# VH-VL binders against q9y8t7, part 43

Target 1, 261 residues: q9y8t7
Amino acid sequence: MRDSFLQKAIASAKDRTSLLEEIAGNCSPKPGRPSLSSSIREWVYRVGGAVIAEYKRCSPSAGAISTLDPVSYVQATRDASAAYSVLTEPNWFCGSIELIPYFARYKPVLAKDFIVSETQIRIAACMGASAALLIMEALTPRELQELAAAASRYGVEVLVETPDASHAVEASRLAPGSIIGVNSRDLKTLRVDYEAMLREVSKAREQLPGEVILVAESGIDSPDKALKAFKAGAQAILVGTAFMKNPQLREKILAELLQIP
Short names: E, the ipSAE of ESMFold2; O, the ipSAE of OpenDDE; V2, 0.75 times the mean of E and O plus 0.25 times the DockQ between their complexes.

## First folded at step 12 (VH-VL; framework fv_zagotenemab)

Design g7 (at its last look DockQ between E and O 0.72; V2 from the best seeds 0.75)
Fold by OpenDDE, look of step 12:
Structure g7 (fold): chain C 261 residues (1-261), chain A 123 residues (1-123), chain B 112 residues (1-112)
Amino acid sequence: as target 1 above (261 residues)
Amino acid sequence: EVQLVQSGAEVKKPGESLKISCKGSGYSFTDYWIEWVRQMPGKGLEWMGEIDPDDSYTKYEKNFKGQVTISADKSISTAYLQWSSLKASDTAMYYCARGTYWDSSPEYAFDIWGQGTLVTVSS
Amino acid sequence: EIVLTQSPGTLSLSPGERATLSCRSSQSLEYDEGYTYLHWYQQKPGQAPRLLIYKVSNRDSGIPDRFSGSGSGTDFTLTISRLEPEDFAVYYCMQGYHYPLTFGGGTKVEIK
C-alpha cells in the first residue's frame, strides 16, 4: 500500500520525536517573543495585507529550490515581510530548528514542520518561534486541541493549516484564537490548486468571525495572485518557493498593495 | 505486462445512465492513480478527474464535477466512470490512464493508457 | 487554470525533415523550481495517447532518440530531428502539477 507524502512526513516526525525529547529537557521557552497575529494585524492596517515570507530550501516535488542563505534572504525580504515561516523539517525540506533563532531576530517566526507532539512545540518556543504550524489533515480533532492547548502554555501562537473552508471553520472551533490557513497544496498529491484556494478563502472569510486571521498559503508567485488572495479575504499570504527564487517579489507585492486606495 | 483494459463501446440514448470500467493488471493497482480523459470527436484531450484507488480519494475538473462520478473497486483492480443521465454532448472517446505519483518515475505523468471506450449518445 | 497553447496547429512535413513543436504556458510551470512537470504525448490515428517525453526533456522508455524536449518557464519545445513515417501523429503537451491538469490543443504532424 502506497503511503502519501503526508503519511510519510508524519511517520518521520514521530521518529524524530524521541531525539527531540532529549533536547527539550534542557530548554526553556524564551519570553517576550513577538506576536505573529499582532504583526499581521499591523500590516493589514498599514498596507492592507501581510506577507509571511517562507524560508524553504528544499521540497519533495522540487528537490533543492535555492541555495540562498538566510542572511541574503533576510536582506532581501525583511523590509516588506510581516513574519518569517521557517521550515524545520529536515528530510524533504532541508530545514532545521536551528534556523529559527536567526530569523527570530528580525521578525516573528512561524515554525513550520509536521508537528505531532508537544515536544516539537516546546522546542520551537525555546528556539524563539512566535507560532507553530498545525496541519489539520495530519491530526485528529483531539490531537489538534491538545497541541493547540500546549502551544498556548508555551506562549506560542498556532497557525492551523486547512484544506478548505469547512475545515477552517472547524479548526477555529477546535483551536480558539488560532490563525487559520488555507493551503493551495493538495497534501494527498502535492499538486497545487490556487483557484480552489481562492474560492475556499472567500468561503472561509464569509463564515469565520471577523477577528480570526485568515492566511492564504502557497501557490502565489506573482503580485497579481497575491492581490487576488487579499481580495478573496485573506489578511496574510504565505509565500515560499517564489520568494526563494525571487525574494524581490515581496517588494513588488507591497508596491501593488500601496497603490490600492 | 502492465496494462489498462477498458470496457467496450457503448451506444446510448439521452437520459440513460452509463458506467464504464477500467481494469488494471500487471502492477499494484493501489500504488498509482487512475486518470480519466475525454476526447470529443476530432478534438483534443481533456482531463476529467482522478482517483486514488486505495482510499477512493477523487479530484475533478470543475466542468465535470457533478456531471460524472469516478469510483474504484480495488479488490478487482477496477476504476469506473459513470453518468446518471447521458447527454448527446457526452459523445466522445473516454480514456483511463495510470497516473504516477510525485515520487514515481516519471512523476505526475500518465504513463499507461487504456485503449479507450467510445461512448455514442444519440436519439 | 493553466492554458497550454500549442503551435502550429498543423505541421506539414516530409519524412526525413526536422519537426519543431511549440507549447506555451499561460504561466510559469516552475513554481516549485527544480522540476517542471511538462510532458509530451503522441497519439496516432485510432490509438490511445502514449507518453513520449516527461519533465520537459526525458524520453520515456522505448522512445527513439530522434525525439527531444526542451524549454523552461513558459516556453517548451518538442523536436523530432528526422521524421519517420510512423511519427506522423498528433502531439499534446500536458502539465501535471497544477489543478486542473491541462493539455495543449495539440499539433498535428502530417505528411506533406
Scores: ipSAE 0.868, ipTM 0.938, lowest interface PAE 0.5, mean pLDDT 94
Fold by ESMFold2, look of step 12:
Structure g7 (fold): chain C 261 residues (1-261), chain A 123 residues (1-123), chain B 112 residues (1-112)
Amino acid sequence: as target 1 above (261 residues)
Amino acid sequence: EVQLVQSGAEVKKPGESLKISCKGSGYSFTDYWIEWVRQMPGKGLEWMGEIDPDDSYTKYEKNFKGQVTISADKSISTAYLQWSSLKASDTAMYYCARGTYWDSSPEYAFDIWGQGTLVTVSS
Amino acid sequence: EIVLTQSPGTLSLSPGERATLSCRSSQSLEYDEGYTYLHWYQQKPGQAPRLLIYKVSNRDSGIPDRFSGSGSGTDFTLTISRLEPEDFAVYYCMQGYHYPLTFGGGTKVEIK
């Protein structure tokens, strides 16, 4: 009888589509947007792994998370970050598409929302986003294919978020050339299963071509967890706002990357 | 009154099958998770796994996965824990509990417990 | 998985005394997603556990004021300000956020 969080988020995203169109109109993708995948590969080559720093002002479970403004956040984190993941979902994450420009001037931006229409992808690119999130569990296989094709037409890269290795392989087939994420957060319960995520990253790495970028998502809140995710086969990790604000933990992640075999 | 009522104590032999039940009443059964907890004789509490009764989505603790089956029949507000072949080491008290969601106080807690089902497996 | 270590294993006290029970987590339970989902349960002999305290310090409905919880990070405490005869039981902490969900080993509060 109750809708899951994912069901509510999808319904909200559909309702928001006409407002997004009204705000941005028939805008075109901003020129000169850097490649998310290229930035990740550059960091992997140089230091053995890449960090995508998430900017999130609220969460569904706790409400307000941070008081740090976008400018201060970037200044604290840009030297350690290959890219930014910017929440644009307003209801549970207190995000906005208008946050994107604050980050896009410095690094590639992943627009993080519940994307259900190509209008959302186009408008994110109008604001300067380099990539958009597609949540495999929120989309039918056909919807995933259609949105990935639309992203390609707008020159927007895709990160497909998946729950496990089987879905990661399927996502790579349905959306060729996409970045693939394995998320430790259960979208039904919003609980975190870090150990399961490590196992699924390892399995996905074994089954996917080496050129496919794997991202480990959620629950990476210590240097040890970051290192284990890279050793499991992730080329990038997506780490939360509170963790990235801590300079001592941030510096320890960089030191641990230099130890990667 | 919000209640979880479990089936009665069981005395079984190794190799036998068993299905124990947990019936919810006084609340919307499909709005909450059902958690299963084992308590070995003289020991503490161990989380075994959980089920969303609305769509039968399950999560298992890794050592119980493949050893037990968690299921539910929402038409009669009942969850089940079952073994296809019992072992003597399965002798324990088994509790069901109601698991709350992230957005419902008391968040992520087990707020209502069944009375327990004692399972004794002896040769 | 997160290991919760409770101490002492047994706490022998008289009615009217203050009881202090500790729960230590193998990793910080402070998350960038917000609240600490550390809960306390009471189990009397022959009975099912019952929820006492959720999210570190919030009493569940119907729990007497003498029960309180505190702590942060890795260190958490359940306090019973003045023990009543019905409070002699085993107390468990639990973390409800990371899979697998885990309980502490318990602290038995008994009459001295």
Scores: ipSAE 0.647, ipTM 0.849, lowest interface PAE 1.5, mean pLDDT 89
ESMFold2 (binder alone), look of step 12: mean pLDDT 93; pTM 0.954

## First folded at step 13 (VH-VL; framework fv_zagotenemab)

Design i1 (at its last look DockQ between E and O 0.85; V2 from the best seeds 0.77)
Fold by OpenDDE, look of step 13:
Structure i1 (fold): chain C 261 residues (1-261), chain A 123 residues (1-123), chain B 112 residues (1-112)
Amino acid sequence: as target 1 above (261 residues)
Amino acid sequence: EVQLVQSGAEVKKPGESLKISCKGSGYSFTDYWIEWVRQMPGKGLEWMGEIDPDDDYTKYEKNFKGQVTISADKSISTAYLQWSSLKASDTAMYYCARGTYWDSSPEYAFDIWGQGTLVTVSS
Amino acid sequence: EIVLTQSPGTLSLSPGERATLSCRSSQSLEFDEGYTYLHWYQQKPGQAPRLLIYKVSNRFSGIPDRFSGSGSGTDFTLTISRLEPEDFAVYYCFQGYHYPLTFGGGTKVEIK
């Protein structure tokens, strides 16, 4: 028997709990954090779609993706991005919670980790995160509800990452007011299914209330794919590795959006 | 020796059901995926779907979803491919293969193959 | 889906000659991974496929050094430096990273 990546990631997150609790004990959430949802809505209104630019230095199987430092990344992406997604998971993604304050100076920050405890959310808030990622497949419905409630107490918005439309609908019920994401990546195999994501985004958009922000996550590495995601019903797209390798991709995406009447 | 051994050739009529098998040996059956690949006569290879024998997680190629069922019995290190109602167009060689994981070497490959099961469907 | 286009469809050569097989991907196979998960399989007549090259350029266990792979992005090549009689077969490129997993159409290397 071999654990899936998700199982390993969750185990790792749990192992980090003691250290995180030590850190969290000395911090309090910072007030005045910008809203991720508001930023997304602004971009949707202005150009028809929002881009969440993800800063990810490593991946589970590849190791280092790019040597692009945070400063260079922000310089390349800030003018065309609604928000930043910052990987804080240290073991697989070479992330750090210490990255959040820097990015938070410029845009709303989504703290992206395998969140399994309230402590993780509190720390993210302390660091200046506007939102935190909750992975539906990593949590029981009760855990999801509890963590979403905790996030609310800290003034942190929640992006619930889901594998499909049915889960998206359920997530919206379990965590009211949350941003809903549909991930193209299979968290068991780590393979990507972009077409499936598009279908599920479309289905989700048909079923979710209009006020619910829908995000297409991962699998986008071209302007064409970005546009298709928006056409499918996503208000925002989360782009990771593609931006790490080619930060100018965001400008190309924006240029395409601006051409849409 | 690591190997996959498939069940023997099948001759069927349209409308009949069929279940073919793929048995792994020489390795931990639940540590790898089982992949099914179709090869029509004189044609190329087509990925049909896969299963994680450990928890029966499955993925299908869209054209095969609902047309076949992939299953496994990890207690006997065996995977299955089955049809509820065969068609003449199902005539093909069917291969099972061991699918490697993201943290295996090689990653995301089919490194071991069964010998194939020829399925002939004719009136 | 990712479409892998192989060329030529058939390659007629004599033993001892160099074989060059091409595989083109409809999109880049480089995404979140630092590696490109493009593989090559060999299928001899009447036999099951076998893994030949993995991740563009790595020979699988037991594969002779006359086989080599190269490429990046969307263009990949399998080279057989000096064809042996047993090398006449069909070769498939394959990607296993994006669903659905896909094979190329294959290139048949036949004896001239």
Scores: ipSAE 0.848, ipTM 0.927, lowest interface PAE 0.5, mean pLDDT 94
Fold by ESMFold2, look of step 13:
Structure i1 (fold): chain C 261 residues (1-261), chain A 123 residues (1-123), chain B 112 residues (1-112)
Amino acid sequence: as target 1 above (261 residues)
Amino acid sequence: EVQLVQSGAEVKKPGESLKISCKGSGYSFTDYWIEWVRQMPGKGLEWMGEIDPDDDYTKYEKNFKGQVTISADKSISTAYLQWSSLKASDTAMYYCARGTYWDSSPEYAFDIWGQGTLVTVSS
Amino acid sequence: EIVLTQSPGTLSLSPGERATLSCRSSQSLEFDEGYTYLHWYQQKPGQAPRLLIYKVSNRFSGIPDRFSGSGSGTDFTLTISRLEPEDFAVYYCFQGYHYPLTFGGGTKVEIK
C-alpha cells in the first residue's frame, strides 16, 4: 500500500520539526512583522484584488522549476505583489525556512509548508513570516483549532487551505479570523481543477461574511484566469509558476488587472 | 503479468441496471488508481472518471457525474462502473485503465488497459 | 477544460512513408510545475489503446524508435519515421494533468 504524497509530506514534517527545534533553539518571533490580511485588504480597496506571489523552486511532479534567485524574483515582482508565499519544505519543493528573510523585508510572508506542530509556526515567525499555511486536509478539526490558537499566540496569521466551499465554511468556524484559501490542486493526485475551484470560490463567497478574505490557489497562469477568480469572489490570488517562468506575464497582469504602474 | 481483465459484453434494454467490472492482477491493486474511458461507436476516447481503490476517493468528468457510479472492492482487486437506468445513448465500449501519478513513471498516464466491455442498449 | 485538436483527421499513406501527426492544445500545457504531461496513444482496430509516448517525447517501454514526439506550449507532433503495416491505426494525444483529463479527437492513419 503506497502512502499518498500528503501522508509522506506530513511524516517528513514531523521528522523535520525535531531538527528545527535543535538548530533554532528557543528563538523569539521578530517584532514588527506586517499583517498579511491588512496588505490584502489595502490592495483590494485600491485596485480590486491582491496578488500573492509564490516562490517555489521545485515541485513533486515536475522537479526543478526555476533557478531564479530570491533577490531577482523580489526585484521582478514586489511592486505588483501584496505578499509573498515562500515554500519552506525542503524535500519536494526545494524550500527552506532560511528563504523567509529575503522576502519578509519587503512584504508580508506566508510560510508555506506542511505544518503539523506549533514549533514550525514559531520558527517561521522567528525568520520574519507574517502568516503560516494550515492545510485542512492534513489536520483533524482539533489539530486545526490548536495550531490556529498557537499561531495567534505568536502573532502569526493563518491561511487555511481548503478543497471546497463546505470545508471553507467549516474552516472559518474552526479558526475564526483566518484567511481562507480554495485550492484548485487535488492534494491526493496533485492535479489541478481550475473550473471546480471557481465554482467553489463563488459558493464560499455566498456563504461567508464579506470580511472573510478568500484566496484562490493554484492553476492561475493567465490574466483571464486571474480576472475570473476575482469575479467569482476571491480577494486574492496565489500565483507561482507563471511568475517564476514568465516575467512578462506579471507585466500583463499588472497592466490589465491590477492597474499598477 | 500486470493485467486488467474486464467483464464480458452486455446486451441490455433501456431502463435496466448494469454493473461492469475491471479486475487487476500482477500488481498491488491499491497502489494505483483505476480510470474509466468511454468510446462510443465510431468515436474517440472520453475520460469518464477515476477511483483510488485504497480509500474509494473518486473524481468524475462533469457529464458523467450523477449518470454513473464508479466504485471498487479492494479485497478482490476489482473496480466497477455502474448504471442505475441505462439509455440507448449508453451504447459504447468501456475501458478501464491503470492510472499513474506524480511519483510513478510514466507520470499521469494510463499505462495498462483492460480489453474493454461492449455495452449495447437497444429495444 | 483543455481541448486537444488533432490534425489531420485522416492521413492516407503507404508503408515506408513518414507520418506527421499534429496535436494543438487550447491552452499551454506548461503547467505551474514545469513538465508537460502530453501523451500519445495508439489504438489498432478492435484493440484497447496502448501508450506510445509520454511527457511529449519519451518512448514507453517496448515502443519502436520509429516513433518520436516533439513540441512545447500548445503545439505537439507525433512522427512515425517509416510506416510499417502494423502502424495503421488511430492515434490520440492526451493530457493527464488538468481535470478533466482529455483526449484529442484522433488521427486515423490508413493505407493508401
Scores: ipSAE 0.641, ipTM 0.840, lowest interface PAE 1.6, mean pLDDT 89
ESMFold2 (binder alone), look of step 13: mean pLDDT 92; pTM 0.951

Design i2 (at its last look DockQ between E and O 0.79; V2 from the best seeds 0.78)
Fold by ESMFold2, look of step 13:
Structure i2 (fold): chain C 261 residues (1-261), chain A 123 residues (1-123), chain B 112 residues (1-112)
Amino acid sequence: as target 1 above (261 residues)
Amino acid sequence: EVQLVQSGAEVKKPGESLKISCKGSGYSFTDYWIEWVRQMPGKGLEWMGEIDPDDDYTKYEKNFKGQVTISADKSISTAYLQWSSLKASDTAMYYCARGTYWDSSPEYAFDIWGQGTLVTVSS
Amino acid sequence: EIVLTQSPGTLSLSPGERATLSCRSSQSLEFDDNYNYLHWYQQKPGQAPRLLIYKVSNRFSGIPDRFSGSGSGTDFTLTISRLEPEDFAVYYCMQGYHYPLTFGGGTKVEIK
């Protein structure tokens, strides 16, 4: 039988974590890490929406994307970004936990990986991450609850990535206080469905309390798409490859945010 | 020989139900998607949806969602397209095709096609 | 939804001539770490389509080397260097990465 990309990524994460648990006693969570949710709310107040800029060097489908070093990337992006999403997964995304400090001194950092163990969350916090990604489709409800509780103990916020509104509502119940993402990328096929994501964000906004932060993920590569995601009810958008490939797009997205009522 | 063999042509009246089949042979049926494509008389190709026969994961184009049902029976290497109530506008040629994944050549392409099933719906 | 616009609609040529078929996408197909999953299919009268070219320029197994593809982003081209009698058919481009999957309207290559 064929393993899906998600199955392969989870298996890899378990292998990486088992080795990491052998050495996990070597560092403490960094003090004074800023709040991801507070930064998003500040941007929403000021300009009507927030951008989370993603740093990744590779992807499964595209291979090498860009080779900007972290310092140059931050210089090009920080004035338009509420936060950074930093890929730490090494096999398909060419990431590392060692990338986190380069971003964390400027903005809140979301550690983006296939998180299956609280050890991953603690070590991300040791490196300065403000938040960690939990992928609802990769975890049982019990595992999601346990990892969210562990994140709270380490002072780490959680972004729970979900495929649709019904899962978004369930994620908010299972992990109260978490940031909720709706992802346009189908984790089984790796194809994107931007229009479905907009519908599901709108449905989720209707069903979730107003204080729950919604993030629209994947497929947002133009100012028009960014505006539509915010109008659908997202407070933040996560912008990946376009920020790595096209610095001018950042300026256009910011300009279009200023037109939101 | 790797092939997809579809069920024979159908002549139906509006309101009737129909289930057409697509049987794969010569390959591991559960290792690939099955895609469904409509071609209306004299027109181009339209993607209708797809299924992973391994776990029945299904995606539909929005105008076909709720109008047709895509299913599979992996024990007999067969995928199905079915209507509960046909319309005259359903008159078309229907193809199944084998789809691949992002990491298997030819990535996201339809490399093997069935011969097609002509469905005619008229009063 | 990504719209693929093929031109010309009809291309009337003689055997031995060079055919150049265009496919334009309403959005860049390099969007979001995309490898330009733009494919070309041939459909002869009364037959199912067959895959010619995948991912812009990769010739599928058994396809003659007179078929080639090029392009990136929004503009893609299928070229048939010297038309053979069996090449008179309708040609479709398709993008396979963004839901919903979409085909171009087709270019009919017909004998002059």
Scores: ipSAE 0.690, ipTM 0.856, lowest interface PAE 1.3, mean pLDDT 89
Fold by OpenDDE, look of step 13:
Structure i2 (fold): chain C 261 residues (1-261), chain A 123 residues (1-123), chain B 112 residues (1-112)
Amino acid sequence: as target 1 above (261 residues)
Amino acid sequence: EVQLVQSGAEVKKPGESLKISCKGSGYSFTDYWIEWVRQMPGKGLEWMGEIDPDDDYTKYEKNFKGQVTISADKSISTAYLQWSSLKASDTAMYYCARGTYWDSSPEYAFDIWGQGTLVTVSS
Amino acid sequence: EIVLTQSPGTLSLSPGERATLSCRSSQSLEFDDNYNYLHWYQQKPGQAPRLLIYKVSNRFSGIPDRFSGSGSGTDFTLTISRLEPEDFAVYYCMQGYHYPLTFGGGTKVEIK
């Protein structure tokens, strides 16, 4: 048998739990963190769509993606981004929870990791995260519910990452009030299916209540692809590798959005 | 030796069902994907879909989704491609191949191929 | 989907000559990985394809040195430095990262 990436990532996350608990200590999340959902809604109102800029230094397949430091990245992206997604997974993504405070100074931060414990959510909140990622395929329905509830207790919003529309609908039921994301990346193969994502985003938008924020995740590396995602029904797009390689892409996306009457 | 051996040539009529096989040997069958590729007569290669024999996870190219079924029996290291109702347009050579993972060498490639199964559908 | 366009469709050469085959992608294959998961396959008449080059420039096991690959982004090239009689075949490029996986239309290298 061969463990999938997701299985490995989950195992790693579980192994890191003790360390995170040590780091977290008796930290208590502070109030006053900006809302991810509010920021997205503001951008949707203003320009028709929101961009979540992801800071990701490494990936499983690429290794090091970019040498951009957080300062340079923020300088290039902050004026055109609704929020930051910060990878905190250290083994494959070269992330760190220590990155969250910096980005949180500028925009709402989505703590992006393979979250399998309440401790991970608590520490993210303590670091200043506005939201935390829950990957539906990594969790049982019960675990999802429990972690979403925990997030709520800490004043952390939840983005539930789902593979398709049916899961998106289920996620919205399991975690009411959560932001729903549809990922173009197949978490088993780590390949990308952008077209499938578009279809699923459209289907999800047809089925989800209007107040539910829908995010198109990954697979976007051009203004055209961004616009198509918005047209499909996404209120926000999460862009990672493309922004790490070309931070100015966000400005191009914004320029295109502003041209839409 | 690592190899994929496919079932023999098939001659069928439109409307008939068909199931062809691809048997792996020389390696751990569940450690790699099985990819199916169609080649119409005198034409190029077309990816049809893939399966993880370990948990039967499948992915199809959109034009083949619903038209064929990919399955596997890991207990005998065999993958299958099947039609419920063949059409004349299904006449082609069908290859199975071993698909590698992102963390394999080579990555995301078809490194081993079966010898192909010729399927002829005619009235 | 990502469309891979190969050129020329047919390349007529003599043994000993240099062959240059092109594969152009409809979009950049550089996403997460700079390696570009672009591969080349060789298919001889009446045979199954075989992996020739993987990740743009890596020769697969058993592939002679006369085969080389290069390129990035949207433009890729397979080069056969000196054609041997057994090299006359159809060559396909393939991208293995974006669903659906796609092949080029192929380039037939035939004897002049």
Scores: ipSAE 0.864, ipTM 0.933, lowest interface PAE 0.5, mean pLDDT 94
ESMFold2 (binder alone), look of step 13: mean pLDDT 92; pTM 0.948

